# Designs tried in a protein design chat: VH-VL binders against Basement membrane proteoglycan (unc-52). Part 29

Target 1, 184 residues: Basement membrane proteoglycan (unc-52), of Caenorhabditis elegans (q06561r450to633)
Amino acid sequence: KDRLMFAGDAEGVTISDIEERTIDRNTPFSFFKTGYLTFDGTTDGVAKYWRLPQRFLGDKVTAYGGKMEFEIEFSGSGHHSSEPMVVLKGNQNILVHRVRNQEHVLRSDSPVRITVETYETNYEQLNGAAATREDLLMVLADLDAFLIRATHVAHQTSTSLGDVSWEIAVDRYTPDGLALEVEQ
Key: E = the ipSAE of ESMFold2; O = the ipSAE of OpenDDE; V2 = 0.75 times the mean of E and O plus 0.25 times the DockQ between their complexes.

## First folded at step 13 (VH-VL; framework fv_potravitug)

Design y6 (from v6 with heavy chain T99R, light chain A56Y; at its last look DockQ between E and O 0.03; V2 from the best seeds 0.00; counts 0 for: pae O 5.0 > 2, placed apart)
Fold by OpenDDE, look of step 13:
Structure y6 (fold): chain C 184 residues (1-184), chain A 117 residues (1-117), chain B 108 residues (1-108)
Amino acid sequence: as target 1 above (184 residues)
Amino acid sequence: QVQLQQWGAGLLKPSETLSLTCAVYGGTFEGYYWTWFRQPPGKGLEWIGEIYHSGSTNYNPSLRGRVSISVDTSKKQFSLKLRSVNAADTAVYYCARGRYYQWFDSWGQGTLVTVSS
Amino acid sequence: EIVLTQSPGTLSLSPGERATLSCRASQSVSWSYLAWYQQTPGQAPRLLIYGASYRYTGIPDRFSGSGSGTDFTLTISRLEPEDFVVYFCQQYSSTPYTFGPGTKVDIK
């Protein structure tokens, strides 16, 4: 299980756009909220993402079937972002997770826990095409980017990330194919 | 290839509870949103609700709390209960397999449920 | 909720002809989360298109989808005898997920 707990340190987390063309490695973060990494600044325009550190990258095939969780909070107003909440990049492929009904789930100054189980059914390609199990496993086999959306509304003044975790599952072969159990 | 097989009583009286079960064969159960629909004769489909393999549910508000969906992961089955039925609940009911993004690629054969006094 | 309408209600054509079916939403369908289904009388719906324009696995290439926002189209380039059934659109951009009333394709 990979985990990020913020206690006055960014733990290698940085901010970038979805294409990672602009990576800010010197972004000033604050830690006013216990357990959270906070960016106090406007994120108007291009959606920004938290880039998770190296320990979340590499061969993550064992994460298949496991639960991904993180907490987010933001301050601001305006339309919700239409950009993906989670972006996984690996082996020249990109898979994304868009939160459905996010207008009902994401509210200003209201912390929320996002849960995404690591199945292809919970992801899609960036263009909206369906993700296959093979797609997801290929991405996980050499994961080179793990992004969590930092921009949630059009007029955002602050955004926070906390309690990031990614469970590891155990492979099990069944007549129906590869089945995985989450390690307890 | 995944197959859904559904069963349950097709004739009810008003105020009774509709009960249907859907079994999944030939595919994984985990990772999908198992969903119930209904289709009145000659009309379109109505989304009733869904259940994730872990047990989390979402229901159509139009059914005003009359709906309950449950899951038995060990049996790869999920069930629908609709309480206090009336004539307006007469329809063909379908179970289906959905992804997080709710398009549905596999369906049960349907069950006609008729509510009549 | 998002209300979907479809036009025409009935479309009468001959085998080999091109069919164009329309689906309109009462408000914008985010991310083009629009699906098309085919339904033969007495059978469950069959998924044709998802994401407005992506054919599901095994669906013949004579079926195609297009559109965005509030206006979507299903096109059958060359009608086959088995295509003369009912077609429904469905949005999954917001709950409750809703279907159109359907377009019946009749043989002329």
Scores: ipSAE 0.892, ipTM 0.944, lowest interface PAE 0.5, mean pLDDT 94
Fold by ESMFold2, look of step 13:
Structure y6 (fold): chain C 184 residues (1-184), chain A 117 residues (1-117), chain B 108 residues (1-108)
Amino acid sequence: as target 1 above (184 residues)
Amino acid sequence: QVQLQQWGAGLLKPSETLSLTCAVYGGTFEGYYWTWFRQPPGKGLEWIGEIYHSGSTNYNPSLRGRVSISVDTSKKQFSLKLRSVNAADTAVYYCARGRYYQWFDSWGQGTLVTVSS
Amino acid sequence: EIVLTQSPGTLSLSPGERATLSCRASQSVSWSYLAWYQQTPGQAPRLLIYGASYRYTGIPDRFSGSGSGTDFTLTISRLEPEDFVVYFCQQYSSTPYTFGPGTKVDIK
């Protein structure tokens, strides 16, 4: 299980766009919300993502069947972003998770916990086509980026990320005879 | 591929509880949203609700308070209960398999439930 | 709740003709989360299209979907005898997930 608690430290998280440009290790983060990483910087009209650090990357095949969780909170108004909530990149593939009913689930100044179980049925290709198990396993085998959406509404003034965790399944389905070891 | 087989009582009196069960054969049970629908004769389908393999549920607000869906992962089965039925609940009921994004690629054979007036 | 309407209610055509079926939503369907189903009377629905335009596996390429926002279309390029059944759309962008009332494709 990997975890980020944000006890006064960004723990290697940075801000980028979906193409991982504008990785800003000097972004003015604050920690006044206990357990959260908060960004109040000027939005340049480009959707921003929290980019997770190296310990969430690499060979993560044994995370199949586990779950990813994180908390988000934002302040702002206007229409909701059409961008994915989670972006996984690996082996030249991109898979995304879009939150169902996000207009009901995501509200200004209301923290929410997002859980995404690591099954292909929770992911799509960037264009909206369904993800296959092969797609997901390929991405997990050499994970290059793990992004969590930071820009949620059109007129956002603040965005926060908290309590990030990713666990490996302890009781898991073993696809196609692959040998999997419990990790974390 | 995956096959869904459903069963349950087809004739009810007003105020009784509708109870249907769907068994899942073949395919993967984990990661799917196991879903119930109904279709009144000659009318369109209505989404009743879903249960994730881990037990989380979502229901149509129009039926909240009367509906519950449960899962038995060891038997690969899920069940629908609809309490306090009336004539408007007469329909063919279907179980189906969905992903997180709710399009439904496999369906049970359907069960006609008639609520006598 | 997103209400779906379909037009026409009945479409009378001959085998080999092109069928165009419309689905309109009462509000925007996010990410084009719209599916199309075929249903033979007395049988369970059969998924044809998801995500407005992606054919489900095993669906013949004479079926195609298009549209976004509030307006969606199912096209059958050349009707086969087995295609003379009911078709309905379904949105999955917000709960409750809703279905259209259907378009029946009848043989002239």
Scores: ipSAE 0.675, ipTM 0.842, lowest interface PAE 1.5, mean pLDDT 88
ESMFold2 (binder alone), look of step 13: mean pLDDT 91; pTM 0.918
ESMFold2, look of step 15: ipSAE 0.662; ipTM 0.832
ESMFold2 (binder alone), look of step 15: mean pLDDT 90; pTM 0.914
OpenDDE, look of step 15: ipSAE 0.021; ipTM 0.596

Design y7 (from y1 with heavy chain N58D; at its last look DockQ between E and O 0.68; V2 from the best seeds 0.00; counts 0 for: pae O 4.6 > 2)
Fold by ESMFold2, look of step 15:
Structure y7 (fold): chain C 184 residues (1-184), chain A 117 residues (1-117), chain B 108 residues (1-108)
Amino acid sequence: as target 1 above (184 residues)
Amino acid sequence: QVQLQQWGAGLLKPSETLSLTCAVYGGTFEGYYWTWFRQPPGKGLEWIGEIYHSGSTDYNPSLRGRVSISVDTSKKQFSLKLRSVNAADTAVYYCARGRYYQWFDSWGQGTLVTVSS
Amino acid sequence: EIVLTQSPGTLSLSPGERATLSCRASQSVSWSYLAWYQQTPGQAPRLLIYGASHRYTGIPDRFSGSGSGTDFTLTISRLEPEDFVVYFCQQYSSTPYTFGPGTKVDIK
């Protein structure tokens, strides 16, 4: 199980754009909200992402069938972002998760817990085409990036990430079914 | 390759409870959203609601309070109950398989439910 | 809730002709989360297109979808005998997920 608790430390999390062309390694973070990594700076008009550290990357095929969870909170107003909430990159492939009904789920100053089970049915390619099981397993086999959206609304003044976890499954599939149990 | 087979009583009197079951064959149960629809004669489809394998549900607000969907993961089955039926509930009922993004690639054969006094 | 309308209600054509079916949403459909189904009366729907333009596995190339925002189109480039049935659009952008009233493609 991999986890980020943010007890006064960013734990290797950085901020980048979705393409990772700009990675800010000197972002001043706040930790006054216990268990959260907070950025109070303004956006520069491009969507920003929390970029997860190396321990969430590499060979993660055993995460298939488990779940990833994180908490988000933001302050701001205006149009909701059209960008994906989660971006996974690996083996020259990109898969994304977009939150259903996000205008009802994501509200200013209202923390929310996002859970995404690690199945292809929860992911799409960037162009909106369905992810296959093979697509997801290839991405997990050599995961190069795990991004969580940090920019949620047009006039955002604060964004926070908390309690990130990713569970692994302990059972492998048989030929007759996709049956996994979470390790914990 | 996945097949959905549905069954249940097709003739009801007003105030009775509609009960349908759908069984899933030839595929994975986990990771999908198991969904019920209905189609009144000569009309379009209406989304009734969904259930995820963990038991989480979401229902059409127009039917909330009368509808429940349940799942039995060990049997790869899910069920619809619609309480207090009336003539307006007469329709063909379908079960279907959906992804998180709700388009439906596999459907049950349909069950005509008629409500008459 | 997002209301879908479809036009025309009935489209009378001959085999080999091109069919163009329209679906209009009462508000913008996020990420073009719009699907098209074919339905023979008395049978379950058959998925053709998802995400406005992505052809589902096994669907013939004569079916194509396009559009974004509030206006979407299904095109059948050359009608085959089995294509003279009813077609529905469906949005999955927000709950409740809704269907259009259908367009019947009728043989002339």
Scores: ipSAE 0.664, ipTM 0.837, lowest interface PAE 1.6, mean pLDDT 88
Fold by OpenDDE, look of step 13:
Structure y7 (fold): chain C 184 residues (1-184), chain A 117 residues (1-117), chain B 108 residues (1-108)
Amino acid sequence: as target 1 above (184 residues)
Amino acid sequence: QVQLQQWGAGLLKPSETLSLTCAVYGGTFEGYYWTWFRQPPGKGLEWIGEIYHSGSTDYNPSLRGRVSISVDTSKKQFSLKLRSVNAADTAVYYCARGRYYQWFDSWGQGTLVTVSS
Amino acid sequence: EIVLTQSPGTLSLSPGERATLSCRASQSVSWSYLAWYQQTPGQAPRLLIYGASHRYTGIPDRFSGSGSGTDFTLTISRLEPEDFVVYFCQQYSSTPYTFGPGTKVDIK
């Protein structure tokens, strides 16, 4: 299980756009909220993402079937972002997770825990095409980017990330296919 | 190839409880949102509700007070209960498999449920 | 809820002809989360298109979907005899997930 908790250190987390053309390596973060990494600033325009550190990257095939969780909080107003909440990149593939009914789930100044189990059924291609199990496993086999959306509304003044975890599962091959057990 | 097989009583009296079960064969159960629909004769489909393999549910607000969906992961089955039925609940009921993004690629054969006094 | 309407209610055509079916939403369907289904009388719906334009696995290429926002279209380039059934659109951008009333493709 990979875990990321913040206690006065960004733990290697950075901010970028979805294409990672702009990566802010010197972004000033604050730690006013215990357990959270906070960016105080406007995120108008292009949606920004938290880029998770190296320990969340590489061969993550064992994460298949496991639970991904993180907490987010933001301050601001305006329309909710239509951009994906989670972006996984690996082996020249991109899979995204868009949060359904996010307008009912994401509210200003209201912390929320997002849970995404690591199945292809919970992801899609950027263009909305279905993700296959093979697609997901290929991405996980050499994961080179793990992004969590930092921009949630049009007029955002602050955004926070906390308690990021990615559960690892044990895979078993059975005549019926891949069977998974959660270790922790 | 995944197959859904459903069964349950097709004739009810008013105020009784509709009970249907759907079994999944030839595919994985985990990772999907198992869903119930109904279709009145000659009309469109209505989404009743869903259940994730872990047990999380969501229901149509129009039916929330009367609907209960449960899951038995060990049997790869999920069930629908609709309480206090009336004539308006007469329909063909379908179970279906959906992803997080709710399009549905596999369906049960349907069960006609008729509510009549 | 998002209400879907479909037009026409009935479309009378001959085999080999092009069919164009419309689905309109009462409000914008986010991310083009719109699906099309085919239903033969007495059978369960069959998924044709998802994400407005993505053909599901095994669906013939004569079926295609397009559109965004509130207006969506299902096109059958050349009708086959088995295509003369009912077609429904469905949005999954918000709960409750809703279907259109259907368009019946009838043989002329």
Scores: ipSAE 0.910, ipTM 0.954, lowest interface PAE 0.5, mean pLDDT 94
ESMFold2, look of step 13: ipSAE 0.650; ipTM 0.830
ESMFold2 (binder alone), look of step 13: mean pLDDT 91; pTM 0.914
ESMFold2 (binder alone), look of step 15: mean pLDDT 91; pTM 0.909
OpenDDE, look of step 15: ipSAE 0.019; ipTM 0.655

Design y8 (from v6 with heavy chain T99H; at its last look DockQ between E and O 0.56; V2 from the best seeds 0.00; counts 0 for: pae E 2.1 > 2)
Fold by OpenDDE, look of step 13:
Structure y8 (fold): chain C 184 residues (1-184), chain A 117 residues (1-117), chain B 108 residues (1-108)
Amino acid sequence: as target 1 above (184 residues)
Amino acid sequence: QVQLQQWGAGLLKPSETLSLTCAVYGGTFEGYYWTWFRQPPGKGLEWIGEIYHSGSTNYNPSLRGRVSISVDTSKKQFSLKLRSVNAADTAVYYCARGHYYQWFDSWGQGTLVTVSS
Amino acid sequence: EIVLTQSPGTLSLSPGERATLSCRASQSVSWSYLAWYQQTPGQAPRLLIYGASYRATGIPDRFSGSGSGTDFTLTISRLEPEDFVVYFCQQYSSTPYTFGPGTKVDIK
């Protein structure tokens, strides 16, 4: 299980756009909220993402079937972002997760835990096409980017990320095919 | 290829509870959102609710708390209960396998449920 | 909720002809989260299209979907005898997830 907690250090997390054309290596972060990494600033325009550090990258095939969790909080107003909440890039492929009914889930100044189990059925291609198991496994086999959306509303003044975790699952053969058991 | 098989009583009286079960064969149970629908005669489909393999549920608000969906992962089955039925609940009920984003690629054969006094 | 309408209610055509079915939403369907289903009388629906334009697994290429926003179209390039059934659209942009009333394709 990979875990990321913040205690006065960004732990290698950076901010970028979804295409990672602009990666801010010197983003000033604050740690006012215990356990959270906070960016105080407007994120108007192009949606920004938290870029997770190297320990979340590489061969992550064992994460298949495992639970991904993180907490987010933001301050601001306006319409919710239509951009994906999670972006996984690997082997020249991109898979994204958009949160269903986020209008009812994400509210200003209200921390929320997001849970995404690592199945292809919880992801899609950036263009909306379905993701196959093979697609997801290819991405996980050489994961080179793990992004979590930092921009949640149109007029955002602050955003925070906390308690990021990604479980490892163990594959087992069943009569119905490959089944997964979460180990940790 | 995944197959869904459903069963339950098809004739009810008003105020009784509808109870249907759906079993999944030939595919994985984890990762999908197991969903119930209904279709009144000659009409369109109505989304009733869903359940994830972990047990989390979402229901159509139009059913005003009368709906309960449960899951038995060990049996690869999920069930629907609709309480306090009336004539308006007469329909063919379907179970289905749903993607996270709620399109549905596999369906049960349907069960006609008739509510009549 | 998003209300879907479909037109025409009934479409009468001959085998080999092109069919064009319309689905209109009362408000914009985000991300083109619109699906099309085929339903034979007495049977469960069958998924044809998701994401407005992507064919489901095993669906013949004579079926195609297009559109965005509030207007969507299902096209059957050459009708086969088995295609003369009912077709429903469904949005999954927002809850509750809703279906159109259906278009019946009749044989002329």
Scores: ipSAE 0.884, ipTM 0.935, lowest interface PAE 0.5, mean pLDDT 94
Fold by ESMFold2, look of step 13:
Structure y8 (fold): chain C 184 residues (1-184), chain A 117 residues (1-117), chain B 108 residues (1-108)
Amino acid sequence: as target 1 above (184 residues)
Amino acid sequence: QVQLQQWGAGLLKPSETLSLTCAVYGGTFEGYYWTWFRQPPGKGLEWIGEIYHSGSTNYNPSLRGRVSISVDTSKKQFSLKLRSVNAADTAVYYCARGHYYQWFDSWGQGTLVTVSS
Amino acid sequence: EIVLTQSPGTLSLSPGERATLSCRASQSVSWSYLAWYQQTPGQAPRLLIYGASYRATGIPDRFSGSGSGTDFTLTISRLEPEDFVVYFCQQYSSTPYTFGPGTKVDIK
């Protein structure tokens, strides 16, 4: 299970756009909110993403059947972003996750936990087409990027990321009557 | 090719509990949102609710106080219970396989449930 | 909640003709999360289109979808005898997820 708990350190997280054309290594983060990485800068109108560090990348096939979780919080107003919440890139493929009912789920100044189970049915191609199991396994086999959306509303004044984890299937509790298999 | 087969009692009296079960054959059970619908005579479809293989549920607010959906992953089955039925609950009930994004690519054969009155 | 309306209620056409079915939402459907289904009387629905424009697995290319925002269209380029059934749209952008009332395609 990989984790980021943000106990006073960014733990290798950076800010980038979705194409990773601009990666800001000198971003001034705040840690006043315990357990969160906070950014209070302007977005210049470009959607920004938390870019996860190397320990979340590489060969992650064993994460199939597990789940990823993180907390987000933002301050701001206006229409919600139409950008994906999670972006996974690997083996020249891009898969995304969009949060159902995001206008109800994502509210200003209200922390929320997002859970995305690592199954193809929770992902789409960037254009909106369904992801296949083969698509997801290929991306996980050589994961190049793991991005979490940082820009949530049109007039955002701050954004925070917390308690990031990615649990593999064998780490999950397996109650009676539940069986999981993970490709290796 | 995934197939869904459903069963349960089709004739109920008012105040009884509707209970239907759906079995999944072929394909994987994990990662899908197992869903119930109903279609009253001459009416459109109504989404009842869903259950993920881990047991997480989401219900139509109009039914939340009366409905429960459960899953048995070892048998690849999921079930609907609707308490305190009345004549308005008469409908064909369907189970379906859904993605996280609620579009449904496989459906059970349907079960007509009639509440006598 | 998002209310879907469909027009026309009934569309009378002959085999080989082009059918155009409309679905309108009471508010914008985020990410074009709109599906189309076919339902033969006495049978379960069959998924045709998801995401407004993507054909489900095994659906013939005579079926296509388009639209965004509040206005969506299902097109059947050349009607086959088996296509004279009911079609309905469904939105999945916000709960409760809702269905349109249907358009019946009748054979002349």
Scores: ipSAE 0.609, ipTM 0.819, lowest interface PAE 2.1, mean pLDDT 88
ESMFold2 (binder alone), look of step 13: mean pLDDT 90; pTM 0.909

## First folded at step 14 (VH-VL; framework fv_potravitug)

Design k1 (from y1 with heavy chain Q102Y; at its last look DockQ between E and O 0.75; V2 from the best seeds 0.00; counts 0 for: pae E 2.3 > 2)
Fold by OpenDDE, look of step 14:
Structure k1 (fold): chain C 184 residues (1-184), chain A 117 residues (1-117), chain B 108 residues (1-108)
Amino acid sequence: as target 1 above (184 residues)
Amino acid sequence: QVQLQQWGAGLLKPSETLSLTCAVYGGTFEGYYWTWFRQPPGKGLEWIGEIYHSGSTNYNPSLRGRVSISVDTSKKQFSLKLRSVNAADTAVYYCARGRYYYWFDSWGQGTLVTVSS
Amino acid sequence: EIVLTQSPGTLSLSPGERATLSCRASQSVSWSYLAWYQQTPGQAPRLLIYGASHRYTGIPDRFSGSGSGTDFTLTISRLEPEDFVVYFCQQYSSTPYTFGPGTKVDIK
C-alpha cells in the first residue's frame, strides 16, 4: 500500500497541467492544515494537478482491484472544473476518472474523501471512449504519471491534498478472468 | 458474455411491496453499478436506483422513500423492493449493468408488474 | 433534473433511407454524457451509442451519434428492416439520470 501523509513536507509532490508541459518544481506549499499539502494562489486558466511522487509510479499492476483514496479541500467560487479528477498515464495511454455528481460532492471549504477503485469501469479514455481491462493493465504496467486535480472551481484561491493512499491487491484466477482482491 | 436473469411476482395489490431479484452470469460482479429501471406501458424508461458491488446505493429522489436495493456479492445477485405500490407503479421492470459512467450495456429480460385491486 | 425531448415522435421512412433522430436537453449535458438505445417491442433496450458519439461494441457502423451541449443526433445511414423500432436517448451527466420519450421509426 502506497501512502502520502503530509507533515510539513511535500513528499515529492509537484504541480503541473494535465499534459505536464509545465512542471513547477519550486512551487511554494503551505502546511497549516494538519495532514494536508496546500497550494495558495489563484488557478485561473488551465487546470492544475498534483503530480504524485515516484513511489506511486512504475509497475502498479498489483494495484488492480485496489482502492485509491485521497482527501481534497479548496476555497473559492464559480463553476466546477470539467477536467478529470484523476489522470493515469502509462505505455502511451491515458486513462481518466471524473467524479460523478461533483456539483454535489465538491463544496468550498468542505473537505471530501474521494474513493476510486482500480477497475477499468471507473475510468475512461480522454476522448470519452470506454476503458478496457487491457487498457488499464497496460497503463498500470508502466505508470509514468499519477495526477490528481488541484483546480476545482473557476475562482479558486486555495487548494489542499491529503491522506493519499493506493491499496495493493492479490492476483486470483477465476473463470471470469483475472481477479484481484485488496490485501492491504 | 454477461447475462442478467430476473424474477419476482408480477401481480400485486395496492399497498403491497414489489420484490424483484436479478442474477448475473458470465461476467464479473465487482466494479459495476447494478441498476433497476422501469418502463410504464407505452412510455419511456425511469431510473429507479443503483447499487455498487460494495453495497453503496443511490436512488431516484422521486422514489427514495419507497425504494430499497440490496446486493449479495457471493451469489452475484441484487434485488429491488418498492413499498406501498399503487397503479402508477405498473410497469415493466428491468435490471441492468452500469459502469461508473452511466451507460448500460447489459439488461435483464424485464418483468411486468401490474398493480390492480 | 435534466429533461430530454426527442423529435420527431414518429419517423416514417422506407428501408434503405437515412434516418435522423434528435434529442434535446433542458440544460447542457456535461462531457457529452449522452447515450442512445434501441428497443424492440417486448424486449429490453439495446445500447447503441455512448458519450454522444461512441458506438458500443458490436453495433453496426450505420449507426452514428453526434452533438454536444443540449442538442444531440442519432443517424442511421441506411435503414434495415430490423431498425424500424423505438430509439431512446439518455443523459448521465447528472442525477437523476433521465431518458427521452423515444422516437418510433415506422415503415412508410
Scores: ipSAE 0.833, ipTM 0.913, lowest interface PAE 0.6, mean pLDDT 93
Fold by ESMFold2, look of step 14:
Structure k1 (fold): chain C 184 residues (1-184), chain A 117 residues (1-117), chain B 108 residues (1-108)
Amino acid sequence: as target 1 above (184 residues)
Amino acid sequence: QVQLQQWGAGLLKPSETLSLTCAVYGGTFEGYYWTWFRQPPGKGLEWIGEIYHSGSTNYNPSLRGRVSISVDTSKKQFSLKLRSVNAADTAVYYCARGRYYYWFDSWGQGTLVTVSS
Amino acid sequence: EIVLTQSPGTLSLSPGERATLSCRASQSVSWSYLAWYQQTPGQAPRLLIYGASHRYTGIPDRFSGSGSGTDFTLTISRLEPEDFVVYFCQQYSSTPYTFGPGTKVDIK
């Protein structure tokens, strides 16, 4: 598994917009919540994303069939963001995950664990078209960006990311066939 | 490519338990939401609930407390149980395959379930 | 729960004509998560459109969808004989996932 534990360090995470036009490399983070990376700044009216560090990028085909998990907490009020929760970019393709029922799932001051299994059935293109297995494998083969949404509501005062993990799958030969299993 | 075949008893008395099973042939079982719908005579379709291949379920609140959906991943099957049936439960029941974003691209052949008064 | 209504209940047209079917939601449908199905009597539904406007693979290009928010439309640009069946809309933005009551397209 690749993990981010945030034990007093941002571990290379930065903040950007979805298009990575503005990347804030001097963002002051706090760590008062153990295991969390916290940002208390303004979003300037543009949805912001946690940008995962280089070790989550590159050739990640082995992540297919596994799962990613992370914890979200925020403080604020107002309408929920219409932006995707997860954005994967690779090989000039973009795939996104939008959290269904998000207004019920995401509540102020209530931590929530998000799990996204790395199957094409959990992703769509930006325009809403379904992702194919080929789309997902192409993105994973040369992953250029892995973004997790940081702006969740209109009047947000705080946002936190915690316990990020991404499983890889392990191929192995078994009697009577090949099996693909998630490494634990 | 993927094919869903369903079976179960179609004639029930009030208070009995409806039990249907759906088998999945072709395609992968993993990564999909395995779903039950029903269609009362002359009415639209009603979503009953779903099960992910890992066993996680989500049910229509109007049926919560009476419904359970289970999965057997080794057999590539999933099942519906609806307890304490009555005449309002008379419908054609369908199994279907859905993605995380619940549009349903493959459907079972349907099973008419009649609850006699 | 999001209630869907469809109009008209029955649409009487001839082959070759354009059909326009409406679906209205009681609440906004997030991300236009709305699908259209056709259903021949005695058969399971067939998916036509998802995401309000995306044709499912293998669906003829005479079928198109549009709309957002609470108002959605299915258009059949030139009716073929096999198109004279029932059409349902379905939202998948929030549970429970709900279907409209259907529009029957009748041959005149």
Scores: ipSAE 0.544, ipTM 0.773, lowest interface PAE 2.3, mean pLDDT 87
ESMFold2 (binder alone), look of step 14: mean pLDDT 90; pTM 0.897

